VHH binders against Formyltetrahydrofolate deformylase 1, mitochondrial (PURU1). Designs and how they scored, part 15

Target 1, 298 residues: Formyltetrahydrofolate deformylase 1, mitochondrial (PURU1), of Arabidopsis thaliana (Mouse-ear cress) (q93yq3)
Amino acid sequence: GESLDSSVSPVLIPGVHVFHCQDAVGIVAKLSDCIAAKGGNILGYDVFVPENNNVFYSRSEFIFDPVKWPRSQVDEDFQTIAQRYGALNSVVRVPSIDPKYKIALLLSKQDHCLVEMLHKWQDGKLPVDITCVISNHERASNTHVMRFLERHGIPYHYVSTTKENKREDDILELVKDTDFLVLARYMQILSGNFLKGYGKDVINIHHGLLPSFKGGYPAKQAFDAGVKLIGATSHFVTEELDSGPIIEQMVESVSHRDNLRSFVQKSEDLEKKCLTRAIKSYCELRVLPYGTNKTVVF

## First folded at step 4 (VHH)

Design h13 (from a02, 20 letters changed; framework vhh_7zox_3)
Fold by ESMFold2-Fast, scan of step 4:
Structure h13 (fold): chain B 298 residues (1-298), chain A 123 residues (1-123)
Amino acid sequence: as target 1 above (298 residues)
Amino acid sequence: DVQLVESGGGLVQPGGSLRLSCVASGFTFSSYAMGWVRQAPGKGLEWVSYISSGGRTGYADSVKGRFAISRDNAKNTLYLQMNRLKPEDTAVYYCAARTYTVYSGSKYETDYAGQGTQVTVSS
């Protein structure tokens, strides 16, 4: 009901809506009519209805005038539809208005994934706020990564771990204000108690093509096994080692002419690209849980 | 060994009322979102209503204002109060249960359904 839309040039901004409910007749029509009735324009609409399962998944991208359709009203209107369909999930993101997801990055000795994420973040290509970096390895202050973090005011927390004390309570305190965690080659296993205590999503990069070569040294395992493809997997962390729902995978060909150094280099290149793609997809509401251990990726 | 046992169906005249019950066992009832789905003769499954573990409710447009869903966690029982029944409400009504593993922003779901209870609305 405001009459002030004529006082400024119309500015249309992007919004994303994700919807999950029991399958029913007319869901797409109701969702699209909601957007159109408020003067919004749909740019993309993806739907997934699994075979032999009475559930509906959708993701819509649209543009709208926030003067004619205020951000709070967008939430109320989609909430009304969510109630009509008994929705299991209904989430709206408006990237120009809503705060970016806050993350912490965990790593051990290897930093190639952290470096790639920091470069993408600096270039505006990674839509997150980095609250801190946590490592069980100390780093010299004169390294490029440590100078980068200092220059941008990103805290680095050295949290020494032993077999007897993984310092999970200390890590939980450091990450309490994050929206999700990123394991960028963090080589300590997070316990079920940690995962329950954190209560939010944890995304990992595994330097192997899952479900093959779980655990330590997957590039060495792949080399010794004589594989013809090497890969990296980004997945949600669960209590089962390297078994959580997969978000993204990347592969590259290898042959008998590749030595172990070449395998490691190819692995590292796939890892950093795979992780950054997974994090971007997650932040854009493209990744949804499906079944007990699967994902829908729009 | 998850079981959902529906009861309370029967024959009723248009404008009448029925109360359906569903007794759950074999899982932590209070942690599950619960709902009702129905199947009319010669038609597919239609969602009717849901209630979250936190008590938030939703209804299909066809039943909104006439049906009320509720739960009693102490009795592991789900209810559907059906008022002002219409011939088009004639269906087998199924109790359904959903749960999510607790991860903020990401959920893993498990679905269960009962054997159903017949509701017939006729003059």
Scores: ipSAE 0.000, ipTM 0.138, lowest interface PAE 11.8, mean pLDDT 82

Design h14 (framework vhh_8fcz_2)
Fold by ESMFold2-Fast, scan of step 4:
Structure h14 (fold): chain B 298 residues (1-298), chain A 124 residues (1-124)
Amino acid sequence: as target 1 above (298 residues)
Amino acid sequence: QVQLVESGGGLVQPGGSLRLSCAASGFTFSSYAMNWVRQPPGKGLEWVSGISSSGGRTTYADSVEGRFTIIRDNDKKMVYLQMTSLKTEDTAVYYCAARTYTVYSGSKYETDYEGQGTQVTVSS
């Protein structure tokens, strides 16, 4: 309820819970009762139960009073349900209390994705802390992007690589305190040793519609193939090139009237939007692994 | 190094009691939920009981509820399973297992740590 003083309102803050377990009767009731028993209110509830696979996925958005339901108690209450159902995943985020995910951004020559990420971040639309930017290309200090990074105290690390030394150990040291990595048109292949050593999620933007047009020059490949849709794909990085689980895809129509330059420009616009949407979805706990190489995206 | 070491198993008659202990080392024990899981002869793993990271919440499988009690001591880095009114069906190797649910990883669905097990045999 409401207090007798009309200037006093309930201090309700948003929370998100994701849950993955073996499918069983009553899971939704137990999860929703957990929230309701503490005076919380569910604003959204998504469920996925794959056909012929005895597993359950859910994501709930709710509001609650952190005085009546302290943050540590929220974790403990959902942990109790997770134990009961032998949950494979059970994670709570409370964005106003919990620290933002820390990321590093890796890029090569092209910076349109980095620029978009920085603008969305500055506008409060990208819920991350940017620890640093790493590039295998030098950038002049008087460029827009370099001035932006300097104004915001974000370090830029130029890591010159050679064919005999990709400097992956140096990059691992720079990113050790991040929660996940973002490849914003980083055009070098990260080794299996790097991925194992990092041990956390790496999200990439590929300037093509996967699984088609893997590798180099996807826009040119698409143009040469006479496609009627151009696109971009954001995916988790695995040892297999351009083959990790897909998080987000965006498309745009093309025709015989589009020249190669038009294909490239449409591709770049899709890439920056696709990546920012994928990162936002990941941070909001919308992306859960499904099967060996798939995702559930709520 | 991470270790979970179970002890306290043995032969007991039906209706008897046993207390299992699990000593944890090499990780931040107070951040992990603790579970007891058992494997009866010739069968798969069966979840038995769980306790929250603080010890404020406990859960039990229907088959053991009212007979078993799970307890933890975060200062000693120990979890216990007090078993009473034991039945022949409780005969199994008992494992303790640690899991955290507070860390998001989009690709990791494993129990974080498991012990070596302790044998419980209920027979007259």
Scores: ipSAE 0.219, ipTM 0.647, lowest interface PAE 5.0, mean pLDDT 86

Design k03 (from f01 with S53K Y98T E107T S108T; framework vhh_vobarilizumab_d1)
Fold by ESMFold2-Fast, scan of step 4:
Structure k03 (fold): chain B 298 residues (1-298), chain A 122 residues (1-122)
Amino acid sequence: as target 1 above (298 residues)
Amino acid sequence: EVQLVESGGGLVQPGGSLRLSCAASGSIFSSYAMAWYRQAPGKGRELVAGITKGGSTSYADSVKGRFTISRDNAKNTLYLQMNSLRPEDTAVYYCAATRTTYYYGSTTYDYWGQGTLVTVSS
């Protein structure tokens, strides 16, 4: 029998699905049929098949009626397909239903990236829950950033670190309930033991155009080298310093008319924009692993 | 280019043993985590055993105490010693290699062999 509940007008909501598996015939048809069979409508469908790796990547954006296709059934249906193809990644996010990703933000002395992320977060443009901010630098309570954090109930943890004691176990305890970690100009190198202990994604902003100008003072290195483009790079953190898979890069032209202060200012503007774009891309399931140290970004 | 070639599969009776080998190309082997997966007809791919570049091992609950994963970095070869085999172990066994990468909490395997068939029947 027909339920009177079926007389309610459908509210269609957006969903996103990413899929990564060994390449095979018919994957696109199976994924698209899954959505269509449940009355969903595909708004966008991106596919990438690399020439040499025999792997398949897709990202679909669709709208659906959560009454006809309940959230738990969406997971079950995509899991059935994932199991059939032995998927390496099959992730569904429904932003209006699913909890936001929980993050912690790590920084040192410079706060321009933190400030930008807080503003984007407050404006509803960064789809995360900020669980805390951790810094190896104290900040005065009357600074704009500290007042902002206090107003919004976001804890600030001062974790005094030295070269001899990075206090990684303390930091691990503080970030244990996060979905991923963001390094917003955190200037201590995280050890392989930290990365293994955390066991989740860590996204960094590097204030240089990788793979050039790794390590300290990239803006000064760029200025001294006489470059005509400067940039910022957001990447996943791996044990190898400034060498993790790249998520986002941004560039700006420079000339002999730019002094070192101009290089630093342009760098800072690129850094904050690059990091927020990378985090947004990650939260929208646009970033997938490719090869040993590359990304697919849809 | 990474190439993985499995060998050692075959027909065996329940309670028997098999040793699978996976030969890897180049210097990649010592830098990568390695794993054995299996896929039975009509089922999805299942992780059987994993070994990190440092030698730490992990096993699916269904094979703990029966299977042993090991690696020989000098020979660029991964092994799976399979003891006390059961009919449920019947599957195509795949060798996989990756640098450990976490994306949305998931470990990914970038390179796969073509597979070797293991049939356990009475």
Scores: ipSAE 0.102, ipTM 0.474, lowest interface PAE 3.7, mean pLDDT 84

Design k04 (from f01 with S53R Y98G Y103W; framework vhh_vobarilizumab_d1)
Fold by ESMFold2-Fast, scan of step 4:
Structure k04 (fold): chain B 298 residues (1-298), chain A 122 residues (1-122)
Amino acid sequence: as target 1 above (298 residues)
Amino acid sequence: EVQLVESGGGLVQPGGSLRLSCAASGSIFSSYAMAWYRQAPGKGRELVAGITRGGSTSYADSVKGRFTISRDNAKNTLYLQMNSLRPEDTAVYYCAAGRTTYWYGSESYDYWGQGTLVTVSS
C-alpha cells in the first residue's frame, strides 16, 4: 500500500553501553542483538574476560535512531538483559540526550590541576558541568583562577578547616547534587564517614607514581632516591590513603642533571594531564571496577 | 552463589552485651568490604558499622564507643561486639558484603544476609 513517506533523514546519535556480569555463553550475541534488533549499528566493541575469574566485561559504542529506539526503551532493553545475567554493572550513556555529569572540584593551595581542568572544560574537552569549586584555602579575587570562575559563574567556596574540624558535613551539603567529586590537590584526608555519606565516586590526583612514594612530597622522595622516572597517578578514593584503584598514570624521564625544582615542575605537568585524562575516560564509561583493587580501562 | 548467614541475636537486658557473627561462603570474604546494618520497626535500614578489606573501620555516631566491628579472614567471619546495649538498639541486624571500590552507600553492598533479631528489653 501507500503511506506518507518519513523522508527526513533520521538523526543517528552515539550511545555507549558498559556491561559487567558473571561469564556465560552468548552474552556478546545478546547484547549485540539488542542493538541490532532496534536498528542500531555497532561502531566498536571491547570485551575482557580474565583467565582466573568467571566474569565478563564489555563496552560497546553504537549509533541509533532515538525516534525508533527512545531513550527510556534503551534503558529498559538493557535492564532486561542485565536481570537475565544478574549483572553487577549495566550502564548506558547517550551524550546528546543525557545530562553531563555534575562535578565539584576540591583543592588546597596548589591550583595547577584546577587551572588545567578549567582550560579543558572551556575548550569543550571535558564533558562535565562544574557545579562549584571548594577549597580549604582563601584565594585573592584578582588571581587568574578567581577571575576565571567569576567570569563563568562557577561558585568558589572557602571552607576553613582545622586539625579538629574538617567541616565534612558542610562539604557534603555543597556537593549533594554532584555525580562525582574531583580532588585536584586537596590535601585533607576525607574520612570513611565522608565517603559513605557522599556515596558516589571520588577521583583523586596523586603527585607520585603509585604504589610508590605515598603521602607527602613524593617528588622530593623520588629526587632523594635517585629515580630515573617520575610520575603521577589518578585513582578512585577509598578509605585507605593513596591506595584506591588506579585509573591513569603518566611518567616522565629524569636524570642527575635535574634539580628538585625541575622534578616538581615535571611532576605538576604530569598531574595536570593525568587527572584530565582520567576524568575524560570516566565520563566516557571507559573505567570499570575489576577485582578487589583494580580497573578495566577500555 | 555468595551466602551470608548471621547468628548471635537474641533477647538481652539494657546494659548487656551480645556478639553477632556473620559466616560468608567461599573465598570472596577477603576480597570484600563488610558491614552491619540494622532496621528497627518503622524505620529504613541504617549503617551500624563497616570494615574495609584492609581493616579500616567506621561507626554510626549512635554506636561509637559501644560497638566494635572485626573480621577473621581465615574463618570467613564478620563480627559485631555490642556492649552497653540500649532499648533503642532493638532491630534486625543485617550482614552485608560488597566492593567499596567506587561507592560507599548501601547500594555498594552486593550481598545481604537474612538478618538476626536483637531485642533489648527488661
Scores: ipSAE 0.000, ipTM 0.160, lowest interface PAE 12.4, mean pLDDT 82

Design k05 (from f01 with S53R Y98T Y104F; framework vhh_vobarilizumab_d1)
Fold by ESMFold2-Fast, scan of step 4:
Structure k05 (fold): chain B 298 residues (1-298), chain A 122 residues (1-122)
Amino acid sequence: as target 1 above (298 residues)
Amino acid sequence: EVQLVESGGGLVQPGGSLRLSCAASGSIFSSYAMAWYRQAPGKGRELVAGITRGGSTSYADSVKGRFTISRDNAKNTLYLQMNSLRPEDTAVYYCAATRTTYYFGSESYDYWGQGTLVTVSS
């Protein structure tokens, strides 16, 4: 059943394309011509070419008619260009057609990041499907967070861990059907074997301004060091502790009038906002690898 | 659409060998990080082996030293050489591919094959 109403305009939907290759003449023209040739309209186009590295990064946002440019053809057309330029990355996402990224959220005792992510998710501000929540801490069923999870049918898995048994095989089984993991104040270090076994991206929130104040109690370290800015850092998890590529940072001013309790409170407020912004940026294809341990963030 | 088609599965005795192939349609196989996953009866999918665009490999602890992942970009084909097979290796084996890389050697898998059955029994 096709509509015969000639007043019906084509339904245009948003698409995102990210591209990374060796720098060359004509890349922007070729990518924009690809979109225009199929009747697409570019709404935004960001380009980054580093001074000391002959590489090209772009991110384009466009609208298109999926009847005239079917989703499979969008992929093929950008792949043809990627082959021509020997692209290191070429990724297309069409949020209204492509399935949402599936995530699991890992946390320990503190739940402020989880609560913020759940609220943003409920408000449609976090473009993910939450498959489950995993914690090495038990939570009472009458808490606000546990009632929220039950109301929305999100499983909570209590996985008791020790230094001798981090139960990584159990966690790997629980997260097998996820696209990426989010560590929302999960205070156990994931091993290299876990990271290799999972084989996908893991994003962490660190409650300090990296690369300073790695490890435990970064708010206390910052307080003791007499800093004038505190921050939170969201980063990719690598085998080296608190050293993965940075996705997002948020900062707030502190002074001699702030006590340790004030530092901790400001830190927690920054953490929850930093993590949700990082996850949104990741899902929108804004975050690309750059150099040896850096990111491009559009 | 990118399609992945696995082949080479079958019945083999314990201690035997088998080679799986995954043929990719779609012209940018060399831009994809690739992996083999498996799903045993009554269990979830698990990563067996991964290979990056640059050829770096990773293996599950249960298969290290027995399995070898490799790719042939000219043939758009991924391989898994399985040696010293055990009954516990019995599973449907899936090929997976991704263009997405957000940091060193880490990937999200966007495309999956239909699977090929490997049965290890006497």
Scores: ipSAE 0.000, ipTM 0.138, lowest interface PAE 14.8, mean pLDDT 82

Design k06 (from f01, 17 letters changed; framework vhh_7yz9_2)
Fold by ESMFold2-Fast, scan of step 4:
Structure k06 (fold): chain B 298 residues (1-298), chain A 122 residues (1-122)
Amino acid sequence: as target 1 above (298 residues)
Amino acid sequence: QWQLVESGGGLVQAGGSLRLSCTASGSIFSSYAMGWYRQTAGNEREWVAFITRGGSTTYADSVKGRFTISRDNAKNTVYLQMNSLKPEDTAVYYCAATRTTYYYGSESYDYWGQGTPVTVSS
C-alpha cells in the first residue's frame, strides 16, 4: 500500500537476487527490466558464464520501495522469470525484512575462531542469529568466552564423545532449528549419516591451504614441507575429509626464519578472518554452487 | 610401552595390489583413531586415509576408490588395502594413532610408525 500520512518520500531498502539457469539470449535484460519496471534501481550486477559450460550465474544488488513493490510480489516477479528460463536457482534476500540465518557454532579445544565470530556478531558485522555453541570439550565458567555467552544468553552445550554414545544424534537434535552449521575448529569428523540427517549446509574452517595438507596438524605439515605460503580454507563439508567446495582462502608469507609456533600463530590469524569472511559472503548470497565440487563467489 | 609396527611394504607392478598392516602394542588401541600418511621423493608427508574409533573412513582424492582403510580392534591392527597401484603411489607409508579429536597447537600425533617403503614399477 500507499503511505497514509501524505509523506511521499520513499524509503528505499536494499535487496539481493541470485539467479542460475542455462545460458540464453536476453537474461540480463529480463532481470534488469523486472527491477526497473517496479521502480527499483540496480546498484551492482555481477555475471558469470563459464567458458566450457552453457550456464548463467548472476547476482544483483538493488534498492526498491517496499510499498510500491511488496516483498511477496518481489518473490512472485522473480519466480515468473525463473519459470520462463527453467532456473536451477532463483533466491531473493531483503536483509531489513527477511529473518537472519540461524546458526550453531561447533568447536573443540581451540576457541580463537569462536571468539572472532562472537566479536564480529556483537559489532553487527556478522548477519546471523547464533542459536547455540556446541563443544566436545568442557570450558570453565569464568573464562572470557563463557562469560560472553552467558551475558548474551547463548547456550553452550558440552557433548563428550565416547564409544557408547550416539553423540551425532544428540548434536542433530541441538541443531534441528538452524539454517546452516559452522565448524569453528571442530576437530571430530562428521559422518555421512550426520550430514544426510542434517540435510543443510555445513561450513568448516580448515587451518591449511587446501587441497594440500588435509587432516591433522596442517600447520606442522606445511612447516615440515618448507612452504613459502601458509593459509586457511573455509569450505562446505562433505563426506570426504577436507574436500568440499571452497568458499574462501587466505594466505600469509612464511620463510625458513618462521618456527612452528610462528606458523601456528599466522595460521590462527588467517583462520578467524577466513571463516568470518566466508560466513558473511554466504549470508549475502555471494556463494553459489558451480560444477561438481566448485563455487562461484561474487 | 606403546609402539606402532608397520609391515607389508615392498615392490609391486603398476595395476597390482598391496596390503599394509600396522599393529599397536598396548591395551588402548580401540580408543584411538588411526591414519595413514605417505612421503614421496618430491614432497613431505601427506595424508592418505583416516579411520575413526567407530570405523568411519575418509580418503585423499588421489587414492579414493583405490585404497581401503580398515581396523581390527581385537588384533590392535589397522590395514591399508591398496588396489590399482600407480607409479605415483611410490612412497614411504606411515601409520599414526591419535584421538578422534585432532589437537591443534599441542603435541604431535600420540604415536607414529617407523614407515614402510612401497615401490610401484611402471
Scores: ipSAE 0.000, ipTM 0.099, lowest interface PAE 21.3, mean pLDDT 82

